# VH-VL binders against Netrin-A (NetA): the designs that were tried, part 30

Target 1, 267 residues: Netrin-A (NetA), of Drosophila melanogaster (Fruit fly) (q24567r46to312)
Amino acid sequence: EPRACIPDFVNAAYDAPVVASSTCGSSGAQRYCEYQDHERSCHTCDMTDPLRSFPARSLTDLNNSNNVTCWRSEPVTGSGDNVTLTLSLGKKFELTYVILQLCPHAPRPDSMVIYKSTDHGLSWQPFQFFSSQCRRLFGRPARQSTGRHNEHEARCSDVTRPLVSRIAFSTLEGRPSSRDLDSSPVLQDWVTATDIRVVFHRLQRPDPQALLSLEAGGATDLASGKYSVPLANGPAGNNIEANLGGDVATSGSGLHYAISDFSVGGR
Below, E stands for the ipSAE of ESMFold2; O stands for the ipSAE of ESMFold2 at other seeds; V2 stands for 0.75 times the mean of E and O plus 0.25 times the DockQ between their complexes.

## First folded at step 14 (VH-VL; framework fv_iluzanebart)

Design v6 (from u4 with heavy chain D57Y; at its last look DockQ between E and O 0.62; V2 from the best seeds 0.00; counts 0 for: pae O 2.8 > 2)
Fold by ESMFold2, look of step 14:
Structure v6 (fold): chain C 267 residues (1-267), chain A 121 residues (1-121), chain B 107 residues (1-107)
Amino acid sequence: as target 1 above (267 residues)
Amino acid sequence: EVQLVQSGAEVKKPGESLKISCKGSGYSFTSYWIGWVRQMPGKGLEWMGIIYPGDSYTRYSPSFQGQVTISADKSISTAYLQWSSLKASDTAMYFCARRDYPDSGYYMDVWGQGTLVTVSS
Amino acid sequence: EIVMTQSPATLSVSPGERATLSCRASQSVSSQLAWFQQKPGQAPRLLIYGASTRATGIPARFSGSGSGTEFTLTISSLQPEDFAVYYCQQYYNWPYTFGQGTKVDIK
C-alpha cells in the first residue's frame, strides 16, 4: 500500500504551549464578574485552588461539552495594559484558520489583533484586526476590498454580531490566489506561521441602562433606550471607562477576557 | 544538565580576524535559538544577534548588521561569532545565551560564561 | 526598536532593607519582560521572566510586577550576595533590548 501525500489539516494548537500576560488569581484571590440577561454575577478566582483556577493551558486542552475549561484574565482596569495570548506551534504550519471560543457568559472582546511569527516568536506581523471601530482604533477600513495586489495584507473585520460566541479568522477567505495556492508564493508565505499572538485591546460592555433598570426594580416596559458606554482612544491599553452602577473611580466592573478554546487549523 | 561553554579569552590586534565559539550540551542543540550579547567595559548589555541552528536562520540587531557574522555547526553543537577585521572598539565581553522555546515564552534561560576579547593597537 | 529605561541608575541600600527597581518600555511589551542579575566578571543570571515569574532556584525575596510599559523588581530583604547590577530586557519583539542597568550598592 504505497503512495500519496494526503494534505491533512489538524488543530495545530492542541496541547501546544500558550502564555497569557494576565491570568485571574495569579496575584492572590480576585473577584471576576459575568453578565447574563443584564444581570451581574461575580465569583472568585485563585490560582492556588484548582477549583477556582483558570490557567492558560485551558486554551489548548481538549474541551468537553460537559466540562468546558476556561482561561480568564484578571479584571481589566482603565489604566491596565492590553491582554495578550502567545501560542507556540513548534514548527512552521500553513494555517487555514484561527478561532477563539468565548467561555459561557463571558464579556465579549470589541477590539483585538491577531499577529503571527514565522521565526519562532522572534518577530511579529499583523495577521487580522477585529474591531467595531476599525478606522478609529487601527486606521483600517472595516470592509477593505481585496485584489491580487493586497491579498497578503491584514484586514479589519467589523464587530456586528455580539451574540456569536466565537471569533474566527479564515486566513484565505476573500483572497483571489487562494483557489490556486500551490502557484502563489505570496499566499504560501502569508499562511505560514510558527507562532500566533493575540492582543486584546477593548471589551464590549453590557448595556448599563438595562442593568440599572433591573437594579431599580419594578416591571417597566420601556422603549429600547440602550446606552453605549464610550471606550477610550486608540490601541494603548484596556480601557473601560464606566462601571454598572457606581462612580467610575471607586467601583470595579469585574469585566475580563475569558476564552475556552484557542484553535489553529494547520498542516 | 544544560550548559553553554564558550571559548577562552582572546588578545588580538586591530585588523585581525577572530572566531569565538559557544558549545551547547545537555539538550537538542538544533531546537533552540542561540544569541550573542556584547558588554563593553563598564557598560551594559546589548543584543548583537541570534541564530536558529536547525536551519541557520539568523537575525541581527540593526547596529550589528554587517559588522559580525553569527553561524553554527550543528554536527558539533557549536555556535560562532566572527569578525573579519577587529577594531579596538570591539574590546568587550561577549556572552552567548540560549532562548527557551516554546514552553516558557521566549526568554533567555541559559548563558555561557563569557569570552573576553581585547583588541590593542 | 523598543527602548528600555531603568531607574535609578544607582541604588544604595543597607542589608535587610527593601530595594525597588524600575523599568519602563517605550511601548507596550505586554508581560514579555525579564530581569537579570549580573555580578562583576560573571554572566547575567535570570531572576524573573514573564514580568513576575521567578526562575528556577531564585529565592522568594525576589519578585517582579508590572505589564505593558511599567515594571518593577523588588528585593524584599536585601542579602549581601544581592549587591550587583540588575538589567531588564524585553523579548516582546526583535530586536530584543536591555535597559541600561541599575547598580545596587551597599549603603
Scores: ipSAE 0.586, ipTM 0.811, lowest interface PAE 2.3, mean pLDDT 82
Fold by ESMFold2 at other seeds, look of step 14:
Structure v6 (fold): chain C 267 residues (1-267), chain A 121 residues (1-121), chain B 107 residues (1-107)
Amino acid sequence: as target 1 above (267 residues)
Amino acid sequence: EVQLVQSGAEVKKPGESLKISCKGSGYSFTSYWIGWVRQMPGKGLEWMGIIYPGDSYTRYSPSFQGQVTISADKSISTAYLQWSSLKASDTAMYFCARRDYPDSGYYMDVWGQGTLVTVSS
Amino acid sequence: EIVMTQSPATLSVSPGERATLSCRASQSVSSQLAWFQQKPGQAPRLLIYGASTRATGIPARFSGSGSGTEFTLTISSLQPEDFAVYYCQQYYNWPYTFGQGTKVDIK
């Protein structure tokens, strides 16, 4: 059968403006921590020092394996708000993927939502959910199968498999009408966006050995609703804890969100 | 210089129609959202609605849906706010404002000078 | 819709003193929060956007802080021209909404 002329995809996020709700070192020098090989390692971020700055522009610049640039949020606190990234594409694109590449040794997200806008950031709708507890946190089954009647709905994926350093959303995967997109106004609308917003809800907890090096303030942060915890009496997955509230703390575990690339495939 | 210039004050009677204007200059008119804000005498600010002049896509705040019409004529770089039948409760100051996008993160950066509308018998 | 609540309704302050204005959102608006100043008969003037970034030409005595649901505008040394009404506004999601305003009066 004759092949249709397919437009080339581009990284629509390259050099696009990104606004982060929180950036490490924006209010003076701060401590941030990473966990690798069961060990915590802490460092300093400071936006006035180029060697210690991790600005939002690092999300959409040209990265490579020899010179990785990184955006880092401020350390997560028990009373803090969710961390948000908002990306403006500048025009309508038909999107095929959204990918977040973690910085080397970065703490790993557990629960997050990708939203999209088709009205230039005026209003937002869910695009993809990620969580180790999709049903409990977002009221959605993990790895949901879709039929033609619900192929335009946001799904939830389990991200507790930290075997890879990428968080990836394929906009059309598992959607029956995707094989003939030109004949599906519903899926054409589904993949169309002018803006993408990512809301990070929870981090994965580090393993128990890494936890032994926590300072007193870190124990308070880990008790908050900002981390997934192992289920007390069940199979794989983590319990969700409520945020306990209180004043914004200046000390804690040092864990934060760290992303080196925010890629959006579109045409 | 980027600016929004609104039409002059209006004195009307209940039941009359009215269309007030907001002319943008010094920028690409079709690339920025324009919104309308009401301020009743001695009261605060209320969003009424917003329009993207490039394609005329319009959104209203729920309490103003069906009460006014927002439109734009991109050939003369002008946005409009229109009532088909004024009420005395429409007496207020009306401002237009431009929303920045994408370079400055969606906030309202430029305001018109305001149009005072007085509706009384 | 996201309800924005300002406090206090009126703040009496002597020139040279610090003024602190509060704004609370009914749900998170991240950092997409603006502060405006309005004098009688004038259009609102943008002071702060992104919760903490001063708009061009705004004096350093104005500062903003907060994220999520709790926000503060601080005027570190009040000047005679600062007596006005101040509004917060969220622009996180439509419909955009203002707080009811805080009037800063001379004591």
Scores: ipSAE 0.523, ipTM 0.788, lowest interface PAE 2.8, mean pLDDT 83
ESMFold2 (binder alone), look of step 14: mean pLDDT 91; pTM 0.917

## First folded at step 15 (VH-VL; framework fv_iluzanebart)

Design w1 (from v5 with light chain Q32E; at its last look DockQ between E and O 0.89; V2 from the best seeds 0.84)
Fold by ESMFold2, look of step 15:
Structure w1 (fold): chain C 267 residues (1-267), chain A 120 residues (1-120), chain B 107 residues (1-107)
Amino acid sequence: as target 1 above (267 residues)
Amino acid sequence: EVQLVQSGAEVKKPGESLKISCKGSGYSFTSYWIGWVRQMPGKGLEWMGIIYPGDSDTRYSPSFQGQVTISADKSISTAYLQWSSLKASDTAMYFCARRDYPGSYYMDVWGQGTLVTVSS
Amino acid sequence: EIVMTQSPATLSVSPGERATLSCRASQSVSSELAWFQQKPGQAPRLLIYGASTRATGIPARFSGSGSGTEFTLTISSLQPEDFAVYYCQQYYNWPYTFGQGTKVDIK
């Protein structure tokens, strides 16, 4: 008869181990660049120098607005692999949110997937998709709500708003059975995780030789969905996929992923 | 110190059953995945399956699904690999290995191996 | 299932020389890639994890590089004890898989 005591939500990611597949300066000093006040500025990262180091542990330390600490990836290239963050919570939590806070002046990622594990990182399932091109990249509509038939499925959110410095996923929002979570085994399983993995994706750009065919055929190739390039009405402003002169390598741009906080609300 | 100690070598005939063991010590046995790797004579390493002793969650590589049984007895910190009916092709060295967690997922501790010989 | 392919199958190298071993994945495994050394009658020995991080007690002559689908193990100056079989293994997603091995022989 006593009502169940529900623990308060905490940041389950605080001081938890995080591994990044790419960190600026891991193989020696590197140049990285960012937009500052509509101008590109470039700096040096080096993991051997604490003053120029941007390690993954910055994602789960104590951050404040007076002393922001950042993890920074190596500059992204057109031919590089995806960048991955993997967080071990250490035990099962019921999660209510996953939030990535961008560093000041950091470009917004265009496409990414949040995965979760319930088996201590052995296997992974999609938790949330984000993309300017949800259908082309992930085969999913950019829906805002779910019905009872699919309330346990990952959704894709369109990331077209250029001013937001946070990427936030609310695990239960828009899911009908969330009003009575204690009575829904399906949603209890949905929110349960032991680990979180974030994968940042690049758009699939045509190679230089194929670009000639695309320009000649234009709308036909884009209609077929063969390439996931930025469209004229696509993401603008400070986005990792912004057109910086058309170079497929983007080595001259120096843009990179930069995150100051990786927080996970859980109990 | 963290150790995995396997049971001794076995010589069996086709059709016989067999259960080999891997005893963990120096760590919390129920908090780590532990799995089995086969190496046939002169061949490479193959993952067979893996178990989380805390809740007995068990996963198999596709080629071993239904061919062997992996189990654990957490009261004695021991994982098992078991055949109901051995074949000559089961002749191999079998290793157990622990997967590290949290913070990483690589195999950090290995047993010494158990040689299983199946012949008429 | 992610297929790991190693090349060459056998690598003949003189003592003191550099050895370079390759490992390819059928799809991206990010940096969740380990390298093992195995000598006859012994359990595998972990050399590298996370594609490039040396395990505790592993000599500096062993180094790993790569990400995604292409990985390399380099032994900068082969010692007599380094003639063995080397395996790569992905641990990005279950089922985990090994490459078929590269045997490093004396030339």
Scores: ipSAE 0.811, ipTM 0.916, lowest interface PAE 0.7, mean pLDDT 85
Fold by ESMFold2 at other seeds, look of step 15:
Structure w1 (fold): chain C 267 residues (1-267), chain A 120 residues (1-120), chain B 107 residues (1-107)
Amino acid sequence: as target 1 above (267 residues)
Amino acid sequence: EVQLVQSGAEVKKPGESLKISCKGSGYSFTSYWIGWVRQMPGKGLEWMGIIYPGDSDTRYSPSFQGQVTISADKSISTAYLQWSSLKASDTAMYFCARRDYPGSYYMDVWGQGTLVTVSS
Amino acid sequence: EIVMTQSPATLSVSPGERATLSCRASQSVSSELAWFQQKPGQAPRLLIYGASTRATGIPARFSGSGSGTEFTLTISSLQPEDFAVYYCQQYYNWPYTFGQGTKVDIK
């Protein structure tokens, strides 16, 4: 198909302010860990050392395969709070996508919610849910159908399958009026936002073989409600036992959220 | 210098109307939420409501909905809090405050306060 | 509405000593928590935003910590000008709400 000389939409997140509720090394040196091919490697973050800092501005700055910059949260613990990213677009945009690019070797989030605001961050509404356990965690069915009566509602996507190291939400996919957005006030309101907030609830559990290389306390940390559990029979919502180890809140896994790019397609 | 300057103290009788003001200067008035906080004598701070002067979008805390009116006149960079019929229980100190944006959402600038006294 | 609960109601502390103030939210407010200082007849003064970041011009003896539902303001070496009432306030979602306040008195 013929290529247009001027694209119709832009990355509205480029150089936009982002605030993270948790950043590795913000309270002094911390250990963080990555997993690849069933192997774990751990490193140190420290916000007082520019060579070991992973601030939120890395989410919306210049990013390429030769100069990947990362934001990293503090290590996830069973007693810790959810981790939140809040992006201010500064004005109203009609959004076509929200994409989070994972850092190399980063563990993948399992359960998270994207919210939007149309009132400059005063109030927030759900935009998209992601989870291997949509029904249990968010009270929503996975892969729910969309008709004209509910095309302005947030849906929940099952994340049990790999997604090429990024998490992507297409705001209009599967919504009947999307073919003629300019003639749909309902869908125009649906895609309009001034701010985006991402709340991370749970990480995906590492491979069983990698568990043998965990630090002391890591197995207890993985039993907490901050990690997904292995599926016993099919997707979330079946008769699957959940191991929520809220009694012991120790950090031995070193696992954390790590994102290199937070991009938002808008006009 | 970013400032919020409030109108002077008021002494009123029950049943009278009142409109107090909060003038913003040193910034783009229409690009920030500005809100009102009540402090009754000897009591804590409580949010009343907030307005975005750029489009007059106005929100109230539930206990103040229908009790007061918040408005703004962007041509003179001024926000208002008004009562149609004052009660003795409206005796309080009233503060205006600006909410920072973009990149943060905390209250970064406060007015000096307006004391409203309602008594027979 | 998110309820903010402060403790203690009154804290008696000698000058030069440490004061520790607590604030609890009825549900997670992430890190969108501010601390204010207020003296009689004055407007609130912003001390801490984002749970732990000092506002411009605030002395290093003030520090904040916490996230989610539990937050702490610490004054490491209390000065005469620090005797005041302190409020926490969440700005995670409207309506914004304050705690009831903690009065810090001379012991």
Scores: ipSAE 0.828, ipTM 0.919, lowest interface PAE 0.7, mean pLDDT 85
ESMFold2 (binder alone), look of step 15: mean pLDDT 91; pTM 0.924

Design w2 (from v2 with light chain E32Q; at its last look DockQ between E and O 0.92; V2 from the best seeds 0.85)
Fold by ESMFold2 at other seeds, look of step 15:
Structure w2 (fold): chain C 267 residues (1-267), chain A 120 residues (1-120), chain B 107 residues (1-107)
Amino acid sequence: as target 1 above (267 residues)
Amino acid sequence: EVQLVQSGAEVKKPGESLKISCKGSGYSFTSYWIGWVRQMPGKGLEWMGIIYPGDSDTRYSPSFQGQVTISADKSISTAYLQWSSLKASDTAMYFCARRDYPSGYYMDVWGQGTLVTVSS
Amino acid sequence: EIVMTQSPATLSVSPGERATLSCRASQSVSSQLAWFQQKPGQAPRLLIYGASTRATGIPARFSGSGSGTEFTLTISSLQPEDFAVYYCQQYYNWPYTFGQGTKVDIK
């Protein structure tokens, strides 16, 4: 058979060091939950047991569709911190994409930020924002137009509204000077990175049927801001999901971040 | 073995200049940030600044900007901390430290310290 | 600049007892928090990084916990060599900053 052409860029994240701020089971056995076909299913993670571990190295290893390896955070609680992934590329790369592949049936992130470093992880600048509420959470307009004067700036988009299994950032898409990159020092600097940091702020709420199952158990979590709520932005605030009432519930929903692949296209 | 070896103790008068050194060995000197930490007598640790010898990128903590100069000579794997005009308040122990990379970003190797005494 | 605040300033403990040291950050530092031990006339010694990971060669009696803004160093059974000053340090963003230290004294 004829040999295929090799692309200019490679996955610079393959086998690169990655550190997670939170990993399920790192402080002893923990219960985590996910939804499969609108049914809640809970399991145990424990980093000391290889059969129940979901370490950060799963983010940058080889995966296949028949045996997906996952990193899983600890369950998200109202009192918990944001969850962070930090990937060190080891040298400067010009990046074309950053992609996070969700694990099967994983709860979706709603609000997150991708940062980059050009100084080997010493300092960080925003690279891309994602949220269903860009203005409220990050103070940025959704889908801001890009012209030549701001084409080197991080934008905010709502990739969460199309319900897909991956979160993708194309570094040059929609930036006018991208066709003439070799003549744009600004965009050359824009695509350059030595490290990537992902900060997860909020999970997307479960689907409507599953949300009813979490009503009492998840009410405190919704108030904490760790889950998105499709509230009306108008003065009335009339949203049936906002009208779901409940007494103080346990904070143990078991929902968490779960990612199977952290890919970075670079050269 | 990765090591940071600092220059010896200094006794100076106010107004004098001084340059102390931190020599790295056992690793690729140009591939790691090296920083300086001050400890005044009886006080805690405070970051002064940090340098990447590969390109001389230098960063200072705000309270030390303009107070000292951090530099490196990669041909001899040595970082420097220098004052153009010492004050009695510069009396302190000064440590250099290497920042780990790419695995961790924490300070993994420390120099033995250089005591600088400035008699007023 | 992220301010790191340690408490207590001094902790008097008998050998064999448990010591618990606190460190608070003025804003989240994720898990990028280190603990150092320093004895008089010596360089700081790394004990814990990543909030909870022991550095190579550090005895199991030292443990760290926390994330975000609240962190704890625990020494489960103090030994005579553990009487020292302990510092937390964030390395989440430059400038890196230390807490002011907790001195652990023999009672």
Scores: ipSAE 0.826, ipTM 0.916, lowest interface PAE 0.8, mean pLDDT 85
Fold by ESMFold2, look of step 15:
Structure w2 (fold): chain C 267 residues (1-267), chain A 120 residues (1-120), chain B 107 residues (1-107)
Amino acid sequence: as target 1 above (267 residues)
Amino acid sequence: EVQLVQSGAEVKKPGESLKISCKGSGYSFTSYWIGWVRQMPGKGLEWMGIIYPGDSDTRYSPSFQGQVTISADKSISTAYLQWSSLKASDTAMYFCARRDYPSGYYMDVWGQGTLVTVSS
Amino acid sequence: EIVMTQSPATLSVSPGERATLSCRASQSVSSQLAWFQQKPGQAPRLLIYGASTRATGIPARFSGSGSGTEFTLTISSLQPEDFAVYYCQQYYNWPYTFGQGTKVDIK
């Protein structure tokens, strides 16, 4: 039978399997913290209690209009590994976007990488980098556009500029051949994926007011390197880390990654 | 219900060719990677390579690239491991294994193993 | 390729005691780490996947922990059937790799 129709784009992530490398409360009750209007508040997560559970399946379910579902990682520590989300789409899709919606009052990621696979999760390649320090952390310039000779390359964007509650990657934006995708095998391969992997490296530096409200060890947690700090010659001003001068090894900020939706536009 | 059934033990001489098989049943054969693992006598497990029967995409671990051929016949749901010229050092147990997808990426089903002995 | 290193090579333990096996990766494998048990003449048996999730039918005495580069398999109360060789394997990125194995012997 002839197959001339091209399917409409859908959220390919809906009801797809998602695995998180870290989930709050998976090893027993844990304390996590967030802030609202510069006020800090801390709560308990526990995977054995549905009312205090923040599992990975919340990333790809339908949000309840009255209550937003949320995945939360364990609190970040200086000795901890990066946090990873892995999404299996189950088949090849041509992707238009990847969007991560933050939970209410969640700390923002600063440095992260989106990878894709075209071989059903066997091997992975970079799809998009995000960081306030693209050159330092990923060896890449912060760029919004490509030329025609490198339009299949991952770019690095600064996540911290947008004051919105989501992180969005448009797969074709700023790529010259995108207007004529049917004639570009390079971009057709570029947008094709079977799986998406997100690796979170660092959280955005908390607001100064939130730092003052952190429990014991909050400022020293920031010195652990799991939060972005301004470059010495940057416009960001003084960092609390620059003024501390100590060897404190305690952790306890309770800050963590928290995502309510992981959406992937595809066909 | 999902099963991988391997061909029987082989006794061969150096220089002979050999093709051993791994037949999958109870699932969609073309939708899962199938790999081969070697275990030399008294030694550990070593990944050799892996194939996606749906499009014959084949990958090898560096130590085995060019040393063996991995293939599949999707019409009979069977993966193969082949040597063109066996060496005595090819004496080992060979396992096939299926990689889970899309729920995970770990090896979830194993064949029973095929003992290959190359002597004399 | 990612090198997986297990320690100890051999672990002698009395039945009923705890065994702790270590696995190190040369670079982060996130939580995509599996543990297998193998007895002579048998195929490997999956015990743990995702670093800490027990496979179906695996007794609660087996537990896994770790992420990134450091992983541990714990057998809380060894039974006679647990004397075997144990392998860790990363499946974070191809080529997949096994550790060299830890043999758990009866003392």
Scores: ipSAE 0.824, ipTM 0.912, lowest interface PAE 0.8, mean pLDDT 84
ESMFold2 (binder alone), look of step 15: mean pLDDT 91; pTM 0.925

